# Designs tried in a protein design chat: miniprotein binders against Neuralized-like protein 4 (NEURL4). Part 6

Target 1, 164 residues: Neuralized-like protein 4 (NEURL4), of Homo sapiens (Human) (q96jn8r1131to1294)
Amino acid sequence: TLEFLENHGKNILLSNGNRTATRVASYNQGIVVINQPLVPQLLVQVRIDFLNRQWTSSLVLGVITCAPERLNFPASACALKRAAWLLRGRGVFHNGLKICEKFGPNLDTCPEGTILGLRLDSSGGLHLHVNGVDQGVAVPDVPQPCHALVDLYGQCEQVTIVNP
Short names: E, the ipSAE of ESMFold2; O, the ipSAE of OpenDDE; V2, 0.75 times the mean of E and O plus 0.25 times the DockQ between their complexes.

## First folded at step 2 (miniprotein)

Design S9 (from C5 with T6I E8F E10Y K42W R44L K72Y E74I)
Fold by ESMFold2-Fast, scan of step 2:
Structure S9 (fold): chain B 164 residues (1-164), chain A 80 residues (1-80)
Amino acid sequence: as target 1 above (164 residues)
Amino acid sequence: SKYRVIIFVYGDPEALKEVAEKIREIAEKLGLKVEIEVKDGWLLITIEGLSEELAKELAERLKELAEKYGLYVIVKIEES
């Protein structure tokens, strides 16, 4: 059963059997990680439940290859300088460096109800799925094991894990 | 009603310095006072005394500017 890990950003409250994450304060400290490694064939999906439009940027989605169970999460996923591949806005980032300018839809503009998915293909390519549609390979050759990460940043104050 | 814009900018220190200077230039041209705090890897910018229309326009413009420099930006608009 997919769940968010109990180790998470300090502004997160987990509910619904650890399948819903709510950021209860500020705009940051909202990192959550899925409780098991993202193995090939596994599609991890979250639904955007609530957007607070007083902020202009929104959630970040991606993977980390370090062990998340005891990780001291930074205020924002963008501050992860080791072993992180992140999708933010329309960009793809590796350890804080932008490696692709335009990939997929702009994550800052996805409305409430959008379902975002992460999946590894058989060659280790990381795919983004948006409302069931595969956007293609955002990152080739992700080292394994890796873990799916969602940063409830800015506008995005609540997400829920949904089954395929 | 008066509004304020609070801008948080994160990223490369050299890019942060350049964007801070550009924001000061924009504020000067608009006759606005800007408060800027600089820390390692981030800026906090506060602009007060704005109309709602100017706050929205300025928020969009400054976010676009910072993103052009490869920086991560979040902007809050609130009634002051």
Scores: ipSAE 0.006, ipTM 0.308, lowest interface PAE 10.3, mean pLDDT 83

## First folded at step 3 (miniprotein)

Design K1 (from C5 with K63L E64F E79K; at its last look DockQ between E and O 0.08; V2 from the best seeds 0.00; counts 0 for: pae E 14.5 > 1.5, pTM E .676 < .8, placed apart)
Fold by OpenDDE base, look of step 3:
Structure K1 (fold): chain B 164 residues (1-164), chain A 80 residues (1-80)
Amino acid sequence: as target 1 above (164 residues)
Amino acid sequence: SKYRVTIEVEGDPEALKEVAEKIREIAEKLGLKVEIEVKDGKLRITIEGLSEELAKELAERLLFLAEKYGLKVEVKIEKS
């Protein structure tokens, strides 16, 4: 069963069998990691449940290749400087550095109800899915094992893991 | 040639204000021209007339500052 790990950002409250993450304070400190590592053909999806328009920007989605149980999470995913591949806005970032300017839809403008998915292909390419549509390879040749990471940042206050 | 550092920060409006003030203070102490703009929930700061070395140093410092506040940040270093 896919769940968020108990090791998470300090503003996160888990519920629904740890399948729902809610940021209950401020605009940051909202990083969560999904328990099972990504393996080829496993589609991991989260739904944006609630957006708070008080804030700017929105969730960050990506993967980490370090041990998530031991990770001391920074206030935001953008501060991850190692073992991190992140989708933010329309950009793709590796260890804090932008490696792609325009990829897929702008995550900052995804409305509530949007289902975002990550999947590794047989070549190690990380695919983004949006509402079930494969947007293509966001990151080629991602090291394995890796874990899906969601940063409930800014507007994004709640997400839920959903099955395909 | 001279370089430009541009930092763009997104996040809590209150945090943005604090970061902006901190960056202003840094720039003033260094005697640097700084342009600060807050628009649409984004903070953009531009510092001009830098050596390459100073630009890199400032970029790192400003990046660190913004990240300390838990803000999304992008920093660019460009030739003027």
Scores: ipSAE 0.149, ipTM 0.565, lowest interface PAE 1.9, mean pLDDT 91
Fold by ESMFold2, look of step 3:
Structure K1 (fold): chain B 164 residues (1-164), chain A 80 residues (1-80)
Amino acid sequence: as target 1 above (164 residues)
Amino acid sequence: SKYRVTIEVEGDPEALKEVAEKIREIAEKLGLKVEIEVKDGKLRITIEGLSEELAKELAERLLFLAEKYGLKVEVKIEKS
């Protein structure tokens, strides 16, 4: 039942019952949000479907705590300065500020077919999963409710929600 | 082979000014021409005539610099 919200970045086309998001222009304007808040035990997963290696950076993953249905999204997730925790490259960012230099794998090097997951633990810790493997706690205490976000940035042109 | 690096930057005007100046300084040190264009209220900077290795190094330095200033930056490397 997980789907991307109809409220999304300007360059996104939704398909496959709103489970697939494609960035159809430029390198940005590609923010999508999952239609349900994260709760403990819910694993939200997306598969990287298509990459354009002409760009140097790739997708951003994370969560926002603002209600996403009527939010005006910026051109890229890294411009979110309020209520946002983001994974970019190997870094973790809170409201646009880097709070961790290295966590997990480098998202800019993940190939097509990689399945990336986000999950809250019972203490509000945000976990990253890569191809089913828990990478540990990226952010120790995320306020709830929070909503999973993907920014189809740079290399990343298409992702699909994968149901467990 | 020759390469082109294209940088598009959006963010706080003072931060944009700092990044643009740093890019000019880098290009000057490397003896390269830069083009600066304004499109849709964003800065687009193009640096041409690079070797492949220099284009990759420059792209990495520019992404790091932009992240330091909290800017929205995309860097594209292409054969020209």
Scores: ipSAE 0.000, ipTM 0.223, lowest interface PAE 14.5, mean pLDDT 83
ESMFold2 (binder alone), look of step 3: mean pLDDT 77; pTM 0.699

Design K2 (from C5 with K56M E57L K63M E64W E79K; at its last look DockQ between E and O 0.10; V2 from the best seeds 0.00; counts 0 for: pae E 15.7 > 1.5, pTM E .769 < .8, placed apart)
Fold by ESMFold2, look of step 3:
Structure K2 (fold): chain B 164 residues (1-164), chain A 80 residues (1-80)
Amino acid sequence: as target 1 above (164 residues)
Amino acid sequence: SKYRVTIEVEGDPEALKEVAEKIREIAEKLGLKVEIEVKDGKLRITIEGLSEELAMLLAERLMWLAEKYGLKVEVKIEKS
């Protein structure tokens, strides 16, 4: 059963059997991690439930390769300086450094109801799905095990894990 | 594209002064322009002309600095 891990950002409230994460304060401290590592057959999907458009930036998606259960999360995912590959806006970041300027759609413009997915291919490539459509390989060779991460940043105030 | 970091900080006035001085020192060492404004009893700091990577690094560093002084901080990174 996919759930958000109990170790999460300080402004997160988990509900719905730990399948819904809500940022209940501020614009940051909203990192959540999926409780199971990604494997090639597993598509992790979250739906954007609520956005607050007063902010210009929105959620960050990605993976971490360190054990998440006791990790001390920073205020935002973009401050992760090791063991992280992140999708923000249209950019791809590795350990806080941009490694690709343009990959998929701009995450900052995704509306409420958008379903965002992450999966690994058989070669360890990280794929982004948007509303069921594979956007291709964002990161070609992610070490395993890795866990999917969502940062409810800025605009994004609630996401829910959904099944494919 | 160039980026802007906007920081809003509130808390003890003496701590605000110390953090503002530290931020100005960091920005001057990096050759960056800093705007510092006091509004409604809060400190607002804007740093412009950043690469995205430097903006994210500065945002993290500045949040940590503000936390060290017991200040509440909100940081926004945006394309300028």
Scores: ipSAE 0.000, ipTM 0.147, lowest interface PAE 15.7, mean pLDDT 83
Fold by OpenDDE base, look of step 3:
Structure K2 (fold): chain B 164 residues (1-164), chain A 80 residues (1-80)
Amino acid sequence: as target 1 above (164 residues)
Amino acid sequence: SKYRVTIEVEGDPEALKEVAEKIREIAEKLGLKVEIEVKDGKLRITIEGLSEELAMLLAERLMWLAEKYGLKVEVKIEKS
């Protein structure tokens, strides 16, 4: 089953069989990683459960290609400088550098209840899904194995892994 | 040609204030012109009149500073 790893950001509490992540303090230190690596045709999805509008910005979604079990997470995903492909706002980032200016919907404005998914295609392309709709390839060739990463940042205080 | 460094920061308002002040101090110590803007919950700081080398160094330093506070940050280096 898909779960968040117990190695996570300092402000995260896991619940619901480690399928729900809640940031319980501040606006950052909220990175979580899903236990199973992405494989072709596997759709991994998380639902935005709660937003706290006292903060700015929102969750970051992406993948890492390093081993997540012993990773020392920075305070935010934007500080990941290696082995990281991230979706933030409307941008796509690789190791902290923006590689695409506008892709898909703005993650900073997704409301509660939005379901965000990641899927690898047979060519190694990373797809973003929003409420079940394939938004296209965000990253054309992602090294494998890779793990889905969610940064509960800013407004985003809780997410839950959901089945397709 | 001289260069411009633009840093855009998002995050906690109090953290933004603190980072802004630190960046201002850095710029002033170097005798550089600094412009600070807050719009739509985002902090934008622009520093002008830089050599290419100094622009690169500042960009790295400013990015590091923002990241230290756990803030989302983007830095741009452009010719003026």
Scores: ipSAE 0.225, ipTM 0.600, lowest interface PAE 1.7, mean pLDDT 91
ESMFold2 (binder alone), look of step 3: mean pLDDT 79; pTM 0.738

Design K3 (from S1 with E57Y E64F E67L E79R; at its last look DockQ between E and O 0.08; V2 from the best seeds 0.00; counts 0 for: total charge 0, pae E 19.2 > 1.5, pTM E .749 < .8, placed apart)
Fold by ESMFold2, look of step 3:
Structure K3 (fold): chain B 164 residues (1-164), chain A 80 residues (1-80)
Amino acid sequence: as target 1 above (164 residues)
Amino acid sequence: SKYRVWILVEGDPEALKEVAEKIREIAEKLGLKVEIEVKDGKLYIIIEGLSEELAKYLAERLKFLALKYGLKVFVTIERS
């Protein structure tokens, strides 16, 4: 079953059988990782449960290709300089470098209730789904194994893993 | 429009105290005005100034938390 790993950002409280992550302090230290690697046809979905609109930026989605169980997470996902592919705002980032200016919706404007999904295709392409709708390939060739990552940054204070 | 959430939680007094502390922490982080009272094996909670969507999601979160502690929860959402 899909769960968030016990190894997570310092400001995260896990609940709901480790399927819900809440950032309980500050604006950062909110990185969580899905316990199983992505494989073709596996759609990992999270619902945005709670946003605090006092912040400007919102959650980051992505994948990491290093072993997540004992990884030391930085304060925010944007500081990951190795083994990371991230969707932030409308941009796509690899190891801290923006590689695409505009992909899919602006994550900073997704409302509460939005369901965001990550999936690998058979060629290793990383797809974003929004409310069940495939937004296309964000990253064409992600190394495997990789794990889905969510950074409950800024506005985003709670997400829940949901069934596809 | 703003909403108010009324919550009654019943069960083990020690579990109620722990849930009350968690709710205070959550409310602080959300910047919400909350009134919490623990009396006679019951936890009474009033949260004000919520959007409709926030009230619905908070109600779901509180129901789950109460269930995790083996507690009974009643939630009413009102438009203020």
Scores: ipSAE 0.000, ipTM 0.096, lowest interface PAE 19.2, mean pLDDT 82
Fold by OpenDDE base, look of step 3:
Structure K3 (fold): chain B 164 residues (1-164), chain A 80 residues (1-80)
Amino acid sequence: as target 1 above (164 residues)
Amino acid sequence: SKYRVWILVEGDPEALKEVAEKIREIAEKLGLKVEIEVKDGKLYIIIEGLSEELAKYLAERLKFLALKYGLKVFVTIERS
């Protein structure tokens, strides 16, 4: 089953069989990684459970290609400078550098209840799904194996892995 | 819709009052029937008619809400 790894940001508390991640302090230190690597045809989805509007910005979603169990997480996903492809706002980032200016909906404005998904296609393209709708290829060729990453940042204080 | 969430919250009376109101708001926004009662310094909440997924969602969200206010919380998901 899909779960968040025990290796996570220091402000994260896992619950619900490690399927729910809650950031219990501050606005950062909220990175979590899903245990199973993304493989073609596997759709991994998380639901935004709780937003705290006292903060700015929101969750970051993406993948990492390094070993997640050994990763020392920075305060935010934006500080990942290797092996990282991230969706933030409407931008796509690779190792901290913006590689696409506008893609999909603005993650900073997604309301509670929004279900965000990641899926690899047979060509290694990483797709973003929003409420079950394929938004297209965010990253054309992602190295495998890779793991889905969620940064509970800013407004986003809780997410839950949900089944397709 | 065969599930319900049962929640017991304990702690500061003022905090309980605030949490109760927030929970009511959440339930109303979702169009759900909610029973809320404060008795003997404890907050009792029951939400009925839920899918399994929605029950889990509410359980975790309400749990987090209570904890955020420094309250002690007990949550149970049951078939109804």
Scores: ipSAE 0.061, ipTM 0.503, lowest interface PAE 3.8, mean pLDDT 91
ESMFold2 (binder alone), look of step 3: mean pLDDT 81; pTM 0.739

Design K4 (from C5 with E18L K22Y E25L K29E R61A K63L E64F E79K; at its last look DockQ between E and O 0.27; V2 from the best seeds 0.00; counts 0 for: pae E 16.3 > 1.5, pTM E .739 < .8)
Fold by ESMFold2, look of step 3:
Structure K4 (fold): chain B 164 residues (1-164), chain A 80 residues (1-80)
Amino acid sequence: as target 1 above (164 residues)
Amino acid sequence: SKYRVTIEVEGDPEALKLVAEYIRLIAEELGLKVEIEVKDGKLRITIEGLSEELAKELAEALLFLAEKYGLKVEVKIEKS
């Protein structure tokens, strides 16, 4: 069963059998990671449950390519300097460097109820799904193993893992 | 209604000084109370007495400045 890993940002409270993550303070310290690595054709989906529109930026979605169980997470995913591929706003970032200006929707404008998905294709390409619709390949060749990551940043105060 | 805007900025110290100067000048122009504190590469700005619409406009301007100077910015708007 897909769950958020118990090693997470310090402002996160896990509930609902570790399938729901809530940021209970501030605007950061909200990194969560899915407990199983992505394997080809596994679709990991989260629903945006609660947004606080008083913040301007929203969640970051992506993958890390190192083992997450004992990793020391920074305050925000954007500070990950290695082993990270992130979708933020409309951009794609690798280790803090923007590698694509525009991919998929603007994550800062996704409303409550949006279901965001990540999967690897057979070539190692990372796909973003939005409400069940494949947005294409965000990153063409992600090293494996990798784990899906969500940073409940800014606006995003709660997400829940949902089945496809 | 009146609003408080709290702004957290992280990045290069010289760029932080430019952002702080810009915000101080805007607050002076608009007659708003502003508190600015800087430590360890972090800048926290609190502005009081804003309308909701002005608070949102300021947030948009700060996101633009953050992009221009390579800074991380987060803005919180709350009713005071």
Scores: ipSAE 0.000, ipTM 0.194, lowest interface PAE 16.3, mean pLDDT 83
Fold by OpenDDE base, look of step 3:
Structure K4 (fold): chain B 164 residues (1-164), chain A 80 residues (1-80)
Amino acid sequence: as target 1 above (164 residues)
Amino acid sequence: SKYRVTIEVEGDPEALKLVAEYIRLIAEELGLKVEIEVKDGKLRITIEGLSEELAKELAEALLFLAEKYGLKVEVKIEKS
């Protein structure tokens, strides 16, 4: 069963069998990691449940290749400097550096109800799915094992893991 | 239409000074009207006359600044 790990950002409250993450304070410190590592063809999806428009930006979605149980999470995923491949806005980032300027839809403008998914293909390419539609390879050759990461940042105050 | 960015910051005095100075510099560079107020250990800054895009960018910058210095911050964007 897919769940968020108990090791999470300070402002996160888990519920619904640890399938729902809610940021209950401020705009940051909202990183969560999904318990099971990504394996080829496994689609992991989260739904944006609530947005708070008083903030700018929105959730960051990606993967980490370090052990998530022992990770000391920074206030935001943007501060991860190792073992991190992240999607923010329309950009793709590796260890805090932008490696692609325009990919897929702008995550900052995804409305509530949007379902975002990550999937590794057989060649290690990380795919983004939006509402069930494969947007293509965001990151090629992602090291394995890796875990899906969601940063409930800015507007994004709640997400829930959903089954395909 | 023009927008207003309002931030409220809590933190140690040195951090607040840095934030105030940073925003003041931004406002000066952009030729924007800025109001800075310190009350009850909180820093309130209001910037007027922004485009929507600039308001969003400024808000984002302020949020990142707050994170960098571990500040408690609230940012609001409003139509003027």
Scores: ipSAE 0.005, ipTM 0.234, lowest interface PAE 10.3, mean pLDDT 87
ESMFold2 (binder alone), look of step 3: mean pLDDT 81; pTM 0.749

## First folded at step 5 (miniprotein)

Design L1 (from H6 with N21R L22F; at its last look DockQ between E and O 0.59; V2 from the best seeds 0.00; counts 0 for: pae E 7.0 > 1.5)
Fold by ESMFold2, look of step 5:
Structure L1 (fold): chain B 164 residues (1-164), chain A 80 residues (1-80)
Amino acid sequence: as target 1 above (164 residues)
Amino acid sequence: SKYRVTIEVEGDPEALKNVARFIRWIAEKLGLKVEIEVKDGKLRITIEGLSEELAKELAEYLKLLAEDYGLKVEVKIEES
């Protein structure tokens, strides 16, 4: 079953059989990673459970291509300069470079209850799903294996893995 | 003033093709003109019309990208 890895940001508590991640302090140190790499038939979905609107930015969603089990995570996913393909706000970032100004919804305004999904297609393209709707290819040719990452940043204080 | 970034990469032919394809895709998404050519058995990629700050960021990004594909890379920034 899909679970968050025990190696996670310092401000995260895992619950619900490691399927729920809660950021319990501050605005950062909230990186979590799914325990299985993405493969073309796997859709990883998380539901936004709780937002704190006093912050202006919200979660980051994406993948890393380095092994996550013993990785030292930075305070925020946006500091990743290697092996990282991220969706932030309306933008798509690779290793810190914004490579697309507008893709999918603005993650900073997604409400509680939004279900966000990540999937690889057969060509290695990374797809975003929003409430079950495929938003298309965010990034082509993502190397495998890659691992789904959520950064419970700012507004986002809790997410839960949900089955497709 | 405007700047250009030039990278020259060499290594595995499949890795070279993949890097070229990805850089062309990035340039299209960012609205940048890219020239890709083969010279002396190396792939040379030139991106023009950059601010100084973007040229520095792009140069570092491209260097790390090429290294992640296992390629030998040299990067140059110049005013154009």
Scores: ipSAE 0.023, ipTM 0.493, lowest interface PAE 7.0, mean pLDDT 87
Fold by OpenDDE base, look of step 5:
Structure L1 (fold): chain B 164 residues (1-164), chain A 80 residues (1-80)
Amino acid sequence: as target 1 above (164 residues)
Amino acid sequence: SKYRVTIEVEGDPEALKNVARFIRWIAEKLGLKVEIEVKDGKLRITIEGLSEELAKELAEYLKLLAEDYGLKVEVKIEES
């Protein structure tokens, strides 16, 4: 069963069998990691449950290639300088460096109810799914094992892991 | 003024090849000029035409990247 790990950001409260993450304070300290590593053809999806529109930025989605159980999470995923591939806004980031300006839809403007998915293909390419639609390869040749990461940042105050 | 970042790395030959390939890929994604040299078991990579801010960012990025590949690394930033 897919769940969020107990090792998470300081402002996160887990519920619903650790399948729902809620940021209960401020606008940051909201990083969560899914327990099972991504394997080829496994689609992992989260639904945006609640947005607080007083902020401008929203959730960050991606993967980490280090052991998540021992990771000391920074206040935001943007501060990860190692072992991190992230999607923020329309950009793709590796270890904090922006390597692509425009990819897929703008994550900062996804409304409540949007279902975001990550999937590795047989070549190690990381795909983004939006409401079940494959947006293409965001990152080629991702090291394995890797774990899906969600940063409940800014507007995004709650997400839930959902089945495909 | 423009800046350049130079990294020198040493270590496992396969790791050197992999990191070189990856850095070239990154440079291409960023539209940056990159030069790669191999001499006496050392790999030297130079990236040119950078702003000061980007030079600092890349220097740190490349240093940490090389370390994650298990390589001994030295990085310098120079005004060009």
Scores: ipSAE 0.768, ipTM 0.906, lowest interface PAE 0.6, mean pLDDT 95
ESMFold2 (binder alone), look of step 5: mean pLDDT 82; pTM 0.783

Design L2 (from H6 with K29M E57M; at its last look DockQ between E and O 0.95; V2 from the best seeds 0.00; counts 0 for: pae E 4.3 > 1.5)
Fold by ESMFold2, look of step 5:
Structure L2 (fold): chain B 164 residues (1-164), chain A 80 residues (1-80)
Amino acid sequence: as target 1 above (164 residues)
Amino acid sequence: SKYRVTIEVEGDPEALKNVANLIRWIAEMLGLKVEIEVKDGKLRITIEGLSEELAKMLAEYLKLLAEDYGLKVEVKIEES
């Protein structure tokens, strides 16, 4: 079953059989990683459970292409300078460099209850799903193996892994 | 003034090809002109027309990227 890994940001509390992640302090230190690598037949979905709208930025979603078990995570995913492909706001980032200004919806405006999904297509392209709707290829040909990552940043204080 | 970033990478041929393809794609997404050539068993990649800030950012990014692929890399920033 899909779970968040034990290795996570220091402000995260895992619950619900490690399927729910809550950021319990501050606005950062909220990186979590899904326990299985992405494969074409796997759709990883999380639901935004709780937002604190006092912040302007919200969660970051993406993949890491290195082994997550003993990785030392920075305070925020945007500081990852290696092995990371991230969706933040409307932008796509690779290893800290913004490579696309606009893809899919603005993650900073997604309300509570939004279900966000990640999967690979047969060509290794990374797809974002929003409430069941495929937004297209965010990143072509992502190196494998890769793991889905969520950074409970700013507004986003809780997410839960849900079935497709 | 404008800046140029040049990287020269060497190592495993498959890694060289993968890095070259990735850098070409990233440069296209950023609207940057990139030149890629093979010289003396090394891959040489040149990106022109950069601000000083972007040149410094790309130089660091490209060095770390190549090292993650197990390649030996040299990076230069030049005012052009």
Scores: ipSAE 0.223, ipTM 0.644, lowest interface PAE 4.3, mean pLDDT 88
Fold by OpenDDE base, look of step 5:
Structure L2 (fold): chain B 164 residues (1-164), chain A 80 residues (1-80)
Amino acid sequence: as target 1 above (164 residues)
Amino acid sequence: SKYRVTIEVEGDPEALKNVANLIRWIAEMLGLKVEIEVKDGKLRITIEGLSEELAKMLAEYLKLLAEDYGLKVEVKIEES
């Protein structure tokens, strides 16, 4: 089953069989990684459960290509300079470099209840899904194995892994 | 003033190919002027027309990228 790993950001509390992540302090230190690596045609989805409007920005979604069990997480996913493909706002980032200005919906404005998904296609392209709708290829030819990463940042204080 | 970033990479041919392809794609996405040459087991990439800040960012990005692929890398930034 899909779960968040025990190795996570300092402000994260896991519950619901490690399928729910809650950031219980501040606005950062909220990185979590899903245990199973992405494989072609597997759709991994998380639901935004709670947004705290006292903060700005919101969750970051993406994948890492390093071993997540040994990773020392920085305060935010934006600080990952290696082995990271991230979606933030409408931008696509690789190892901290913004490589695309506008892709899909703005993650900073997704409301509670939004279901965000990641899926690799047969060619290694990483797709973003929003409420079940394929938004297209965000990153072509992602190295494998890779793990889905969620940074509960800013407004986003709780997410839950949901089945397709 | 405009700046130029040049990296030279050595290593496994497959890794060189992968890095070259990735950097080409990145350059296209960013609309950057890039020249890529693979000769004698060495990959040379030159990126032109950069601000100083962007040149520094790209230099560091490319350096770390090459290292992640287990490649020997040299990077230089020049005013052009």
Scores: ipSAE 0.407, ipTM 0.770, lowest interface PAE 1.0, mean pLDDT 93
ESMFold2 (binder alone), look of step 5: mean pLDDT 84; pTM 0.794

